# Designs tried in a protein design chat: VH-VL binders against Calcium homeostasis endoplasmic reticulum protein (CHERP). Part 24

Target 1, 141 residues: Calcium homeostasis endoplasmic reticulum protein (CHERP), of Homo sapiens (Human) (q8iwx8r149to289)
Amino acid sequence: ETQLDMNEFDNLLQPIIDTCTKDAISAGKNWMFSNAKSPPHCELMAGHLRNRITADGAHFELRLHLIYLINDVLHHCQRKQARELLAALQKVVVPIYCTSFLAVEEDKQQKIARLLQLWEKNGYFDDSIIQQLQSPALGLG
Key: E = the ipSAE of ESMFold2; O = the ipSAE of OpenDDE; V2 = 0.75 times the mean of E and O plus 0.25 times the DockQ between their complexes.

## First folded at step 12 (VH-VL; framework fv_ozuriftamab)

Design z61 (from z53 with heavy chain G50I; at its last look DockQ between E and O 0.91; V2 from the best seeds 0.78)
Fold by OpenDDE, look of step 12:
Structure z61 (fold): chain C 141 residues (1-141), chain A 121 residues (1-121), chain B 106 residues (1-106)
Amino acid sequence: as target 1 above (141 residues)
Amino acid sequence: EVQLVQSGAEVKKPGESLRISCKGSGYTFTSYYIHWVRQAPGQGLEWMGIINPSGGSTGYNQKFKGRVTISADKSISTAYLQWSSLKASDTAMYYCARDFWSGYEEYFDYWGQGTLVTVSS
Amino acid sequence: AIQLTQSPSSLSASVGDRVTITCSATESVNYLYWYLQKPGQSPQLLIYDASNRATGVPDRFSGSGSGTDFTLKISRVEAEDVGVYYCQQWDDYPLTFGQGTKVEIK
């Protein structure tokens, strides 16, 4: 199996982090789907996003912008029936959300919480995951 | 105040070329995508295409692809919709609309006043 | 393309009446919008993401629904609410609109 180029992925993530443009998000999304060739690849990408977002000292904007990417990918997974990539993201969404939520003050928490509302509305995750996201303090425990 | 001001009404004949414009003001023009939507007389709304004024990238409804061109001149904060050869069926009101995007929310937040294009022999 | 079908195509109500408009999609939609086009005007956004009122929209307007079925409600219709209402989806390109619902006041 061909090894994923994580440097290439990071090169696409950087514009998302720095500028958070629609085009940057789209480019990142397209790359992820083009490289979602196997469950291991999906897990590698999801794990990479988790690592970047949950890293100690990561800035709120980095976390938020990459979660926006995840949000866009989730929507596309649902429409395209990309089950493997969706499954991979389901494995990492709780630590991503909870870490990001707990690391900031209330005004910024609201921005993250809005995403949870969308995820609930759109049915991206099963009830067990949603319950964990609804209790961030417990989600990391 | 954010505004999208479109060019005036056009009366044309089949086979003629046409370019109509949409000028944005009161905001950073290159930070928002512009959409074109048409409405034939007495009919509903139909999405035609989209442009990113920053880089000029475009997307089209396949129904119109090849017949219309969407472009922009960021130096004057203006988007364009043009035909090389008009048809009678192109008779419609044409709207430009601004695409608001926040990372997770997206919607048309501002519309132009519309440009009426009449194509008849 | 995702098709949206509204019901009814037209209705007439008295001031103060409750009005209900539905929008049905050919497939599941996450991003559904409602617009009002008043006579002689450009469309204006009423609801985004199925249930959120746009800035400046009166609370008599409400949106609900999920999946393939959505509803716009006007709790107490006013004379200024006359026009054509459109639903629209942003889940996939091309963007598509419903055929419209004309609302008149008796």
Scores: ipSAE 0.773, ipTM 0.920, lowest interface PAE 0.7, mean pLDDT 96
Fold by ESMFold2, look of step 12:
Structure z61 (fold): chain C 141 residues (1-141), chain A 121 residues (1-121), chain B 106 residues (1-106)
Amino acid sequence: as target 1 above (141 residues)
Amino acid sequence: EVQLVQSGAEVKKPGESLRISCKGSGYTFTSYYIHWVRQAPGQGLEWMGIINPSGGSTGYNQKFKGRVTISADKSISTAYLQWSSLKASDTAMYYCARDFWSGYEEYFDYWGQGTLVTVSS
Amino acid sequence: AIQLTQSPSSLSASVGDRVTITCSATESVNYLYWYLQKPGQSPQLLIYDASNRATGVPDRFSGSGSGTDFTLKISRVEAEDVGVYYCQQWDDYPLTFGQGTKVEIK
């Protein structure tokens, strides 16, 4: 079965959105790994995060805090060799990052841009994806 | 000014109990995890464990699990490291350290001054 | 647990020398740190995330490396740089430190 309990997922995402503590991030990450049973499951989770983050009306804190969740998941995918979840996140990162970057002014853009530096250093994405992230307006176009 | 002030040096005998403390000031104590790190005489640093003072949840290096208890009293902004029965091998300097986390960056931003524990018969 | 091995275990340098310390991990790490513990003091952070200098750390200190091999360099050592240098990883718990590199000046 390729269904996921998205209400359960959203219940775990809400504390991340609201307060973004290490405990909240860990709970969301643990849910994602527990439910990463197949490539379609991984793509459903990644697509859900993309949809929440890129939605019209999503406020900056929601976007930033869910990107922090993605950052933690990317690291643990690499450590655990969770190839399928990593690949699913790689497919959605450009719209996630570029939409979030372009939606805000310079102070908030700097917070998002520091994550890009970390992602490049840690090797989560190939050079083509990194170049799109480095030019956000072109990455969406 | 953020400070972590640890309790004073201790001289104990094997089998005695001991609790040492790390008091945080100048910040919201429950917002930061506290770690404990030991350093035996002439030796390197060893990570012992971590506590979230907000809810009291802990994690331990397996080497020390069951040997020591990490706790906190948030009403007085203090973390503790405790032994129920000391051994001579517990002789070491013990540090507490504050865990800064920004969502993507993490490091120890403040350290206590250390508590020397000497266990000898 | 991720084990870290430093090289050399100790060294003696003159003021102005270039000092190089290496840290080798048993598996790939993303989050590697360097500390200096001066005599009689608590450890202090020099480098986080392999290459980022902590606030107030002089630019003669630099970190580099990725994967399993990391390097701390002091371009021109000063007398105040004496102490024991440690690498540390934060990729996975338990957190682990290298065994230390003792640096003496003269």
Scores: ipSAE 0.698, ipTM 0.888, lowest interface PAE 1.4, mean pLDDT 93
ESMFold2 (binder alone), look of step 12: mean pLDDT 94; pTM 0.951

Design z62 (from z53 with light chain D49E; at its last look DockQ between E and O 0.90; V2 from the best seeds 0.84)
Fold by ESMFold2, look of step 12:
Structure z62 (fold): chain C 141 residues (1-141), chain A 121 residues (1-121), chain B 106 residues (1-106)
Amino acid sequence: as target 1 above (141 residues)
Amino acid sequence: EVQLVQSGAEVKKPGESLRISCKGSGYTFTSYYIHWVRQAPGQGLEWMGGINPSGGSTGYNQKFKGRVTISADKSISTAYLQWSSLKASDTAMYYCARDFWSGYEEYFDYWGQGTLVTVSS
Amino acid sequence: AIQLTQSPSSLSASVGDRVTITCSATESVNYLYWYLQKPGQSPQLLIYEASNRATGVPDRFSGSGSGTDFTLKISRVEAEDVGVYYCQQWDDYPLTFGQGTKVEIK
């Protein structure tokens, strides 16, 4: 069973964190799809993103830019019918969104909330996940 | 303030080469993709391809791949569409458009005025 | 490639009429756009991502729809609304446009 190279993943995540260009997002997405070989691989990738984004002291730009990566991956999971990667991201999206939303003031909260509106429209998550995202303090417990 | 200004109309013969230009001003040129869209006489819009001026990476509609070259010179904030050998079927209006991307929203926010290319014997 | 089909291909309206244009996709799309190309002009964005009006677009223009079926409405057409309307998708490359809907004012 091939292990994931998390150093390689982090090397692709850093340009996303730093500059968040379309090319950097695409490179991170392509790595995730190339390495999404099994449900455990998908869960390791999704868990790594959750851990990076929810870490105490993570900067807002890191959180936002990695959420933009997740947004692009969700779209392509839907188009490619990549059910296992989608399911792995669905398991971690609540702590990712809610931690990031609650860590900032209203103007930055609005940036994050616009992603929720998009995710609702595009149908990436079921009603129970959407409800938790809409109530961030309850979503974290 | 943001403008995309294209080169003037061209009248060419089949087999000739041609490069048309799209100069961006009023913004950081390397921060935005530039796309090319064609419109043959009496026809609709057709996407040809685009370029990231920062590193020069390109993407093409397969229909036009190998028939045109998209390039950019970031030192003068200019994107190019180029043919090595024009055909009569290349007669069309050619537009450039700026690709705005915010991380999750994306659209063509500014368009050039168009360059009419006429290829006739 | 994702194909987009508009209906009708053309129409003639009087000032004040309600105009409805539809766009059908061969696959489900999330990112659907509407443009107006006025006579002799470059295309201009009206609606992005199905339902969001672009800056400066009058509120008589509205977009709706999801999945494979999308609609552009003009609640009260004005003389300046003449031109060809195009839908366009950005879900997958190559980017594709509908064939266009020509709107004339009689």
Scores: ipSAE 0.759, ipTM 0.902, lowest interface PAE 1.2, mean pLDDT 93
Fold by OpenDDE, look of step 12:
Structure z62 (fold): chain C 141 residues (1-141), chain A 121 residues (1-121), chain B 106 residues (1-106)
Amino acid sequence: as target 1 above (141 residues)
Amino acid sequence: EVQLVQSGAEVKKPGESLRISCKGSGYTFTSYYIHWVRQAPGQGLEWMGGINPSGGSTGYNQKFKGRVTISADKSISTAYLQWSSLKASDTAMYYCARDFWSGYEEYFDYWGQGTLVTVSS
Amino acid sequence: AIQLTQSPSSLSASVGDRVTITCSATESVNYLYWYLQKPGQSPQLLIYEASNRATGVPDRFSGSGSGTDFTLKISRVEAEDVGVYYCQQWDDYPLTFGQGTKVEIK
């Protein structure tokens, strides 16, 4: 099995982090779907996003913008029935959300919480995951 | 105040070429996609395509792909819709619309006043 | 392409009446919008993402629904609400609209 080029992935993530444009997110999304060739690849991509977002000292904008990418990917997973990539993201969404939510003050928490509302509304995750996301302090426990 | 101002009404014959325009003002033009939506007489709305004025990337409804070209000149905050060869069936009101995008929300928040294109022999 | 079908195609109401318009999608939709096109005007956004009122939209307008079935309600219709209402989806390209619902006042 061919290894993923994580440097290439990071090169696509950087514009998302820095500018958060629709095109940047689309490019990142397209790359992820193009490389979702196997469950291990899906997990590698999801794990990489988790690592970047949950890293100590990561800025709020980095976390938020990459979560926007995840949001877009989740939508397309549902539309395209990309079950493996969706499953991989389900494994990492709780630490991603909870870490990002707890690291900032209330005004910024609201931006992150809006995403939870969308995720719940759109049915991206099962009830057990949603419950964990609704209680960030417990989600990291 | 955000405004999208479109070019005036056009009366054309089949086979003729045409370019209509949509000028944005009151906002950063390159920060928002512009879309084109047509409405045939007495009919509903139909999405034709859109453009990112910043980089020029475009997306089309396959129904219109190859027949129309969407472009933009960011130096004058203007988007364009053009035909190389008009058909009678192209008779319609054409609207441009601004695409609001915030990272997780997206919708058409502002519309041009419309450009009526009449194609008849 | 995702098709949207509205019901009814037209209706006539009296001022103060409750109006209900439905939009049915061929596939599940997460991003559903409602527009009003008043006579001789451009479309204007009423509701975004099924249930959120756009800025400046009166609270007599409300949107609801999920999956394939959506509803726009006007609790107390006014004369200024005359026009054609359209639902629209942004889940997949091409973007598509419903056929429209014409609302008239008696």
Scores: ipSAE 0.878, ipTM 0.946, lowest interface PAE 0.6, mean pLDDT 96
ESMFold2 (binder alone), look of step 12: mean pLDDT 94; pTM 0.950

## First folded at step 13 (VH-VL; framework fv_ozuriftamab)

Design z63 (from z53 with heavy chain G103A; at its last look DockQ between E and O 0.08; V2 from the best seeds 0.00; counts 0 for: pae O 4.1 > 2, placed apart)
Fold by ESMFold2, look of step 13:
Structure z63 (fold): chain C 141 residues (1-141), chain A 121 residues (1-121), chain B 106 residues (1-106)
Amino acid sequence: as target 1 above (141 residues)
Amino acid sequence: EVQLVQSGAEVKKPGESLRISCKGSGYTFTSYYIHWVRQAPGQGLEWMGGINPSGGSTGYNQKFKGRVTISADKSISTAYLQWSSLKASDTAMYYCARDFWSAYEEYFDYWGQGTLVTVSS
Amino acid sequence: AIQLTQSPSSLSASVGDRVTITCSATESVNYLYWYLQKPGQSPQLLIYDASNRATGVPDRFSGSGSGTDFTLKISRVEAEDVGVYYCQQWDDYPLTFGQGTKVEIK
């Protein structure tokens, strides 16, 4: 018995994908915190983002902009000590990052790698996860 | 070149209304938040709130919510800070600042020259 | 709200001196900034994200720190460095500034 309005979620994700403004990111983040009612709710949200980002045929802007959303959510999880949502995102971040990094050439890879630098600096993930992110082909294994 | 030009100094009495302005030029006005920062005489900087000129969405420091109104007119690239009834404690320098945002970083990249508001009998 | 406390509140330096200003936060912050407000001027950004110099800022300015404790250093102060220095955080709203450190030359 886990209910989330995924149509509403997708409606908030689309402006992030299309234009990726500060307000669009904030609206998606606020929805996620408002609906983070239990560990299964958190896992559904994180899994949905993983599925959208890692889908075959997902274009780079979709992947990058949704990772930008995840980045903002990680910051606020740390500030609010939202352990369940953080844990759910930690479970999916390796396939999200590594699939996105491996799908593109160097110029676009640099945009993704800047996020890893922020995540290391801000302490969102343990050393094991960071090491997997630093070695994308091995991280998917 | 990016510029934020504020309206001129004001001398007012308690109870009077006032609206001061911040005009942005050299960039797409609706693409950036504008914030207001207060500096009372001889004191430090205090964030008051900000606005997204695109849709008019605002955020306030709770200390000032209900005391001031932040608004914008995107057709003339101008943000406003407004009081319906000034108090002597509103005497301060008021700055507007542009909020540069990217997914990686955020900071105030341009500031207006300041508007001195003096409220006294 | 996250409160920021600077030390010292004021200082006087000679040209060529090394100046150190600290900023202490009541909570851990990831996004800390330094500004200079020269006499009669608007604030200007010096350092963002604790250690990154803003465009056009001379390399004698450096920032460091993490968690709750941050430092701004001027390796060899110049006459133009006079003014009030503020730290500021953007981890959570309301945005807050330190109380300022007044730097005088001579």
Scores: ipSAE 0.778, ipTM 0.901, lowest interface PAE 1.0, mean pLDDT 94
Fold by OpenDDE, look of step 13:
Structure z63 (fold): chain C 141 residues (1-141), chain A 121 residues (1-121), chain B 106 residues (1-106)
Amino acid sequence: as target 1 above (141 residues)
Amino acid sequence: EVQLVQSGAEVKKPGESLRISCKGSGYTFTSYYIHWVRQAPGQGLEWMGGINPSGGSTGYNQKFKGRVTISADKSISTAYLQWSSLKASDTAMYYCARDFWSAYEEYFDYWGQGTLVTVSS
Amino acid sequence: AIQLTQSPSSLSASVGDRVTITCSATESVNYLYWYLQKPGQSPQLLIYDASNRATGVPDRFSGSGSGTDFTLKISRVEAEDVGVYYCQQWDDYPLTFGQGTKVEIK
């Protein structure tokens, strides 16, 4: 199995982090789907996003913008029935969300919490995951 | 048809309490956030805060936090904005607005007709 | 808070004229909207995400821009376009509006 080029991924993530444009997010999303050919690759990509988002010292915009990428990917996974990538993201969404949520003040928490509302509405995750997301302090426990 | 209907104009004195309402219809009320936006006479628009009618979670503009309370009664599809003690500076038109949500889109798509609140001695 | 500054604050145009309104943000904005508040009415959405016309909005309205600089254009202004135009951002809380641009017809 061909290894993913994480440097290439990072090169796509940087514009998302810096600008969060729909074009940048789309490019990142497309790259992820083009490389989501096996469960290990899906998990590698998801894990990489987790590591970047939950890294110590990561600024709010980095976290938020990459979570926006994840949101778009989730939406596309649902549309295309990309179960493997969805499953991989489900494994990392709790630490991603909880770390990001707890790292900021209430006004910014609202922005992150709105994503949870959207995820609930669209049914991206199992109930058990949603319950963890609804309790961020417990989600990191 | 989606509608947000707000309560009527209010004339109050400083120190009085007040609660104004915004009733949603034509859609699932609990599926959309409701926001409140203030417009002082002859001035622009100012976001005050919002509420998720489903769970009651609220967010506030720090400028208004502690002075106003945003709530909702989902049983009657109604959101509220209330003051415990009005000031003259609270004189304004108050709008409620629905927050449309999707994976790729987010905006205020429907607005109430506004509630004029006049606070004077 | 992200501040939005519109230019001009007011303008007067003749029917059929081209109108241009700008909105400048203190930091980069990804989610920028334009609203029109006609006299005596509630605000109504014109443009979402900088360049997308809302449902029912005439094609004479167009939005453009990215980063910190955005523009609303009316290719041929009509009498019904009179009112105050507001830009608004949803990148961060608190949500904020521009100070408004009043458009009048001569």
Scores: ipSAE 0.025, ipTM 0.647, lowest interface PAE 4.1, mean pLDDT 92
ESMFold2 (binder alone), look of step 13: mean pLDDT 94; pTM 0.948

Design z64 (from z53 with heavy chain S54R; at its last look DockQ between E and O 0.91; V2 from the best seeds 0.70)
Fold by ESMFold2, look of step 13:
Structure z64 (fold): chain C 141 residues (1-141), chain A 121 residues (1-121), chain B 106 residues (1-106)
Amino acid sequence: as target 1 above (141 residues)
Amino acid sequence: EVQLVQSGAEVKKPGESLRISCKGSGYTFTSYYIHWVRQAPGQGLEWMGGINPRGGSTGYNQKFKGRVTISADKSISTAYLQWSSLKASDTAMYYCARDFWSGYEEYFDYWGQGTLVTVSS
Amino acid sequence: AIQLTQSPSSLSASVGDRVTITCSATESVNYLYWYLQKPGQSPQLLIYDASNRATGVPDRFSGSGSGTDFTLKISRVEAEDVGVYYCQQWDDYPLTFGQGTKVEIK
């Protein structure tokens, strides 16, 4: 009965949420790659991140810091050709980004919009996903 | 203002030990990695490794692993590069650089002035 | 390790010339940087993440490219732009630099 240890995942996510250091991000990323054993495992991890970030009442810093984790994971998925984990993240990135973008004012929106420019440049997502990210209200619709 | 100030030039003979320093000021030293980059005479830049001064964890370019030691003393905001036994091929300019990381952007934003190390008979 | 090759290895330009330097990587790179090392000085960051100018860098400097091929352009070179230009990648460790492009002013 092999499953993901979500308590362990949350224990790694909390330092990212609280302090968002390079070391904390790396630990969360390393856990995700070590546990990316199958498409269902990848979808569980990605879904967990979506659930945490899109939860009603989630603070902006929680959302931003976990999006920074996702950004680092996307980069390493591309480097390592980890197609299953990348695909799982691609399925959840629209609600993650658009919910976070629409929940805040222009100054905080600019912080996360810089990530969209980076994601487009780095080719993490196809044109359909990028279009939804560029039009957040339509992306959630 | 952020500054990285390195120790002065060194003239050494093969087999001697040496420790050069990089002192950070104008910022919270433990919040940024410090990297070492070397430049042999007439040659390009080569990354040697880096250190997280908060916990002392290091990463090395495999080429230099075992040849140098990177360390830091956070109580005096100083990073070090150290050889136990210098070779003539260690003759180079050595720079320290601060690793800025914003959460997704990363770059060397400040550099020390360089320390020239000359190793010859 | 990701290797970076710059072209040309050196060039000579007159003030006002347009200068183009290329950097080719052995693997796809997302995080590509450009530095200028002026004579007798430490390297200084010009461009990060392929196209973003660092603080205080004049707009005559621009970077572009993706994948394995990147370009630094100086729209009109000035005397102070003399030095050696390096590309650098931060996609994977060890961090690596290109071999450098020496720019001289005639």
Scores: ipSAE 0.720, ipTM 0.884, lowest interface PAE 1.2, mean pLDDT 93
Fold by OpenDDE, look of step 13:
Structure z64 (fold): chain C 141 residues (1-141), chain A 121 residues (1-121), chain B 106 residues (1-106)
Amino acid sequence: as target 1 above (141 residues)
Amino acid sequence: EVQLVQSGAEVKKPGESLRISCKGSGYTFTSYYIHWVRQAPGQGLEWMGGINPRGGSTGYNQKFKGRVTISADKSISTAYLQWSSLKASDTAMYYCARDFWSGYEEYFDYWGQGTLVTVSS
Amino acid sequence: AIQLTQSPSSLSASVGDRVTITCSATESVNYLYWYLQKPGQSPQLLIYDASNRATGVPDRFSGSGSGTDFTLKISRVEAEDVGVYYCQQWDDYPLTFGQGTKVEIK
């Protein structure tokens, strides 16, 4: 099995981080789906996003914009029945959300929390995951 | 105030070419996609396609792909919808709409006043 | 393409009546919108993401639903609410609209 080029992934993530444009998000999403050919690849991509988002020193916009990418990917996973990629993202969403949420003040927390509302509404994750997301302080405990 | 102002009504014959326009104002034109929506007389709304004025990337409803061209001139904050050869079935009201996108929310928040295109022999 | 079917196609109500319009999708939809096109006007956004009122939209309008079934309600219809209501989905391209529901006042 061929290895994913994480540098290529990062090259797509950077415009998302810097500009957060619809096209940038779309490009990132398309790359992820084009490379979601096996469970290990899905987990690798999900893990990479987790690492980037939860990294110490990551600024709020980086976290928020990449979570927007994740949101778009989640939506597409549901539409296309991409179960493996969805499963991979489910494994990393708690630390991603909780770290991002707890790292900022209330006004920015609201931006993150809006995503949780969407995820609940759209049923992207199991109830157990949602419960963890609803209690960010406990999610990282 | 955000506004989308469209060009005036058109009366054309089959086979003729046409380009109608949608000018945005009151906002950064290149920051929002512009879409075109058609409404035949007495009928509902039909999405035709959209454009990112920043880079010019376009998306089309397959129903209209190849028959219409969506473009934009960001220097004058204007989007265009054009036909190389009109058909009678192209008779409709054409609306441009601004695509609001926030990263996770997306909807048409502003609409042009519409351009009536009448194609008849 | 995702097809949206509205019900009813038309209705007539008295001022103050409760109005209910439904929108059914051929497949599950997460991003559903409602528009009102008043006579002689362009469409205007009423509801986004199924249940959120757009800016300036009176609270007598409410949206609900999930999956394939959505509902727009007008708690107390007013004369100014006359027009054609459309649901629209943004889950997949091409973007699609319902066929519309014409609301008239008796």
Scores: ipSAE 0.552, ipTM 0.874, lowest interface PAE 1.0, mean pLDDT 95
ESMFold2 (binder alone), look of step 13: mean pLDDT 94; pTM 0.948

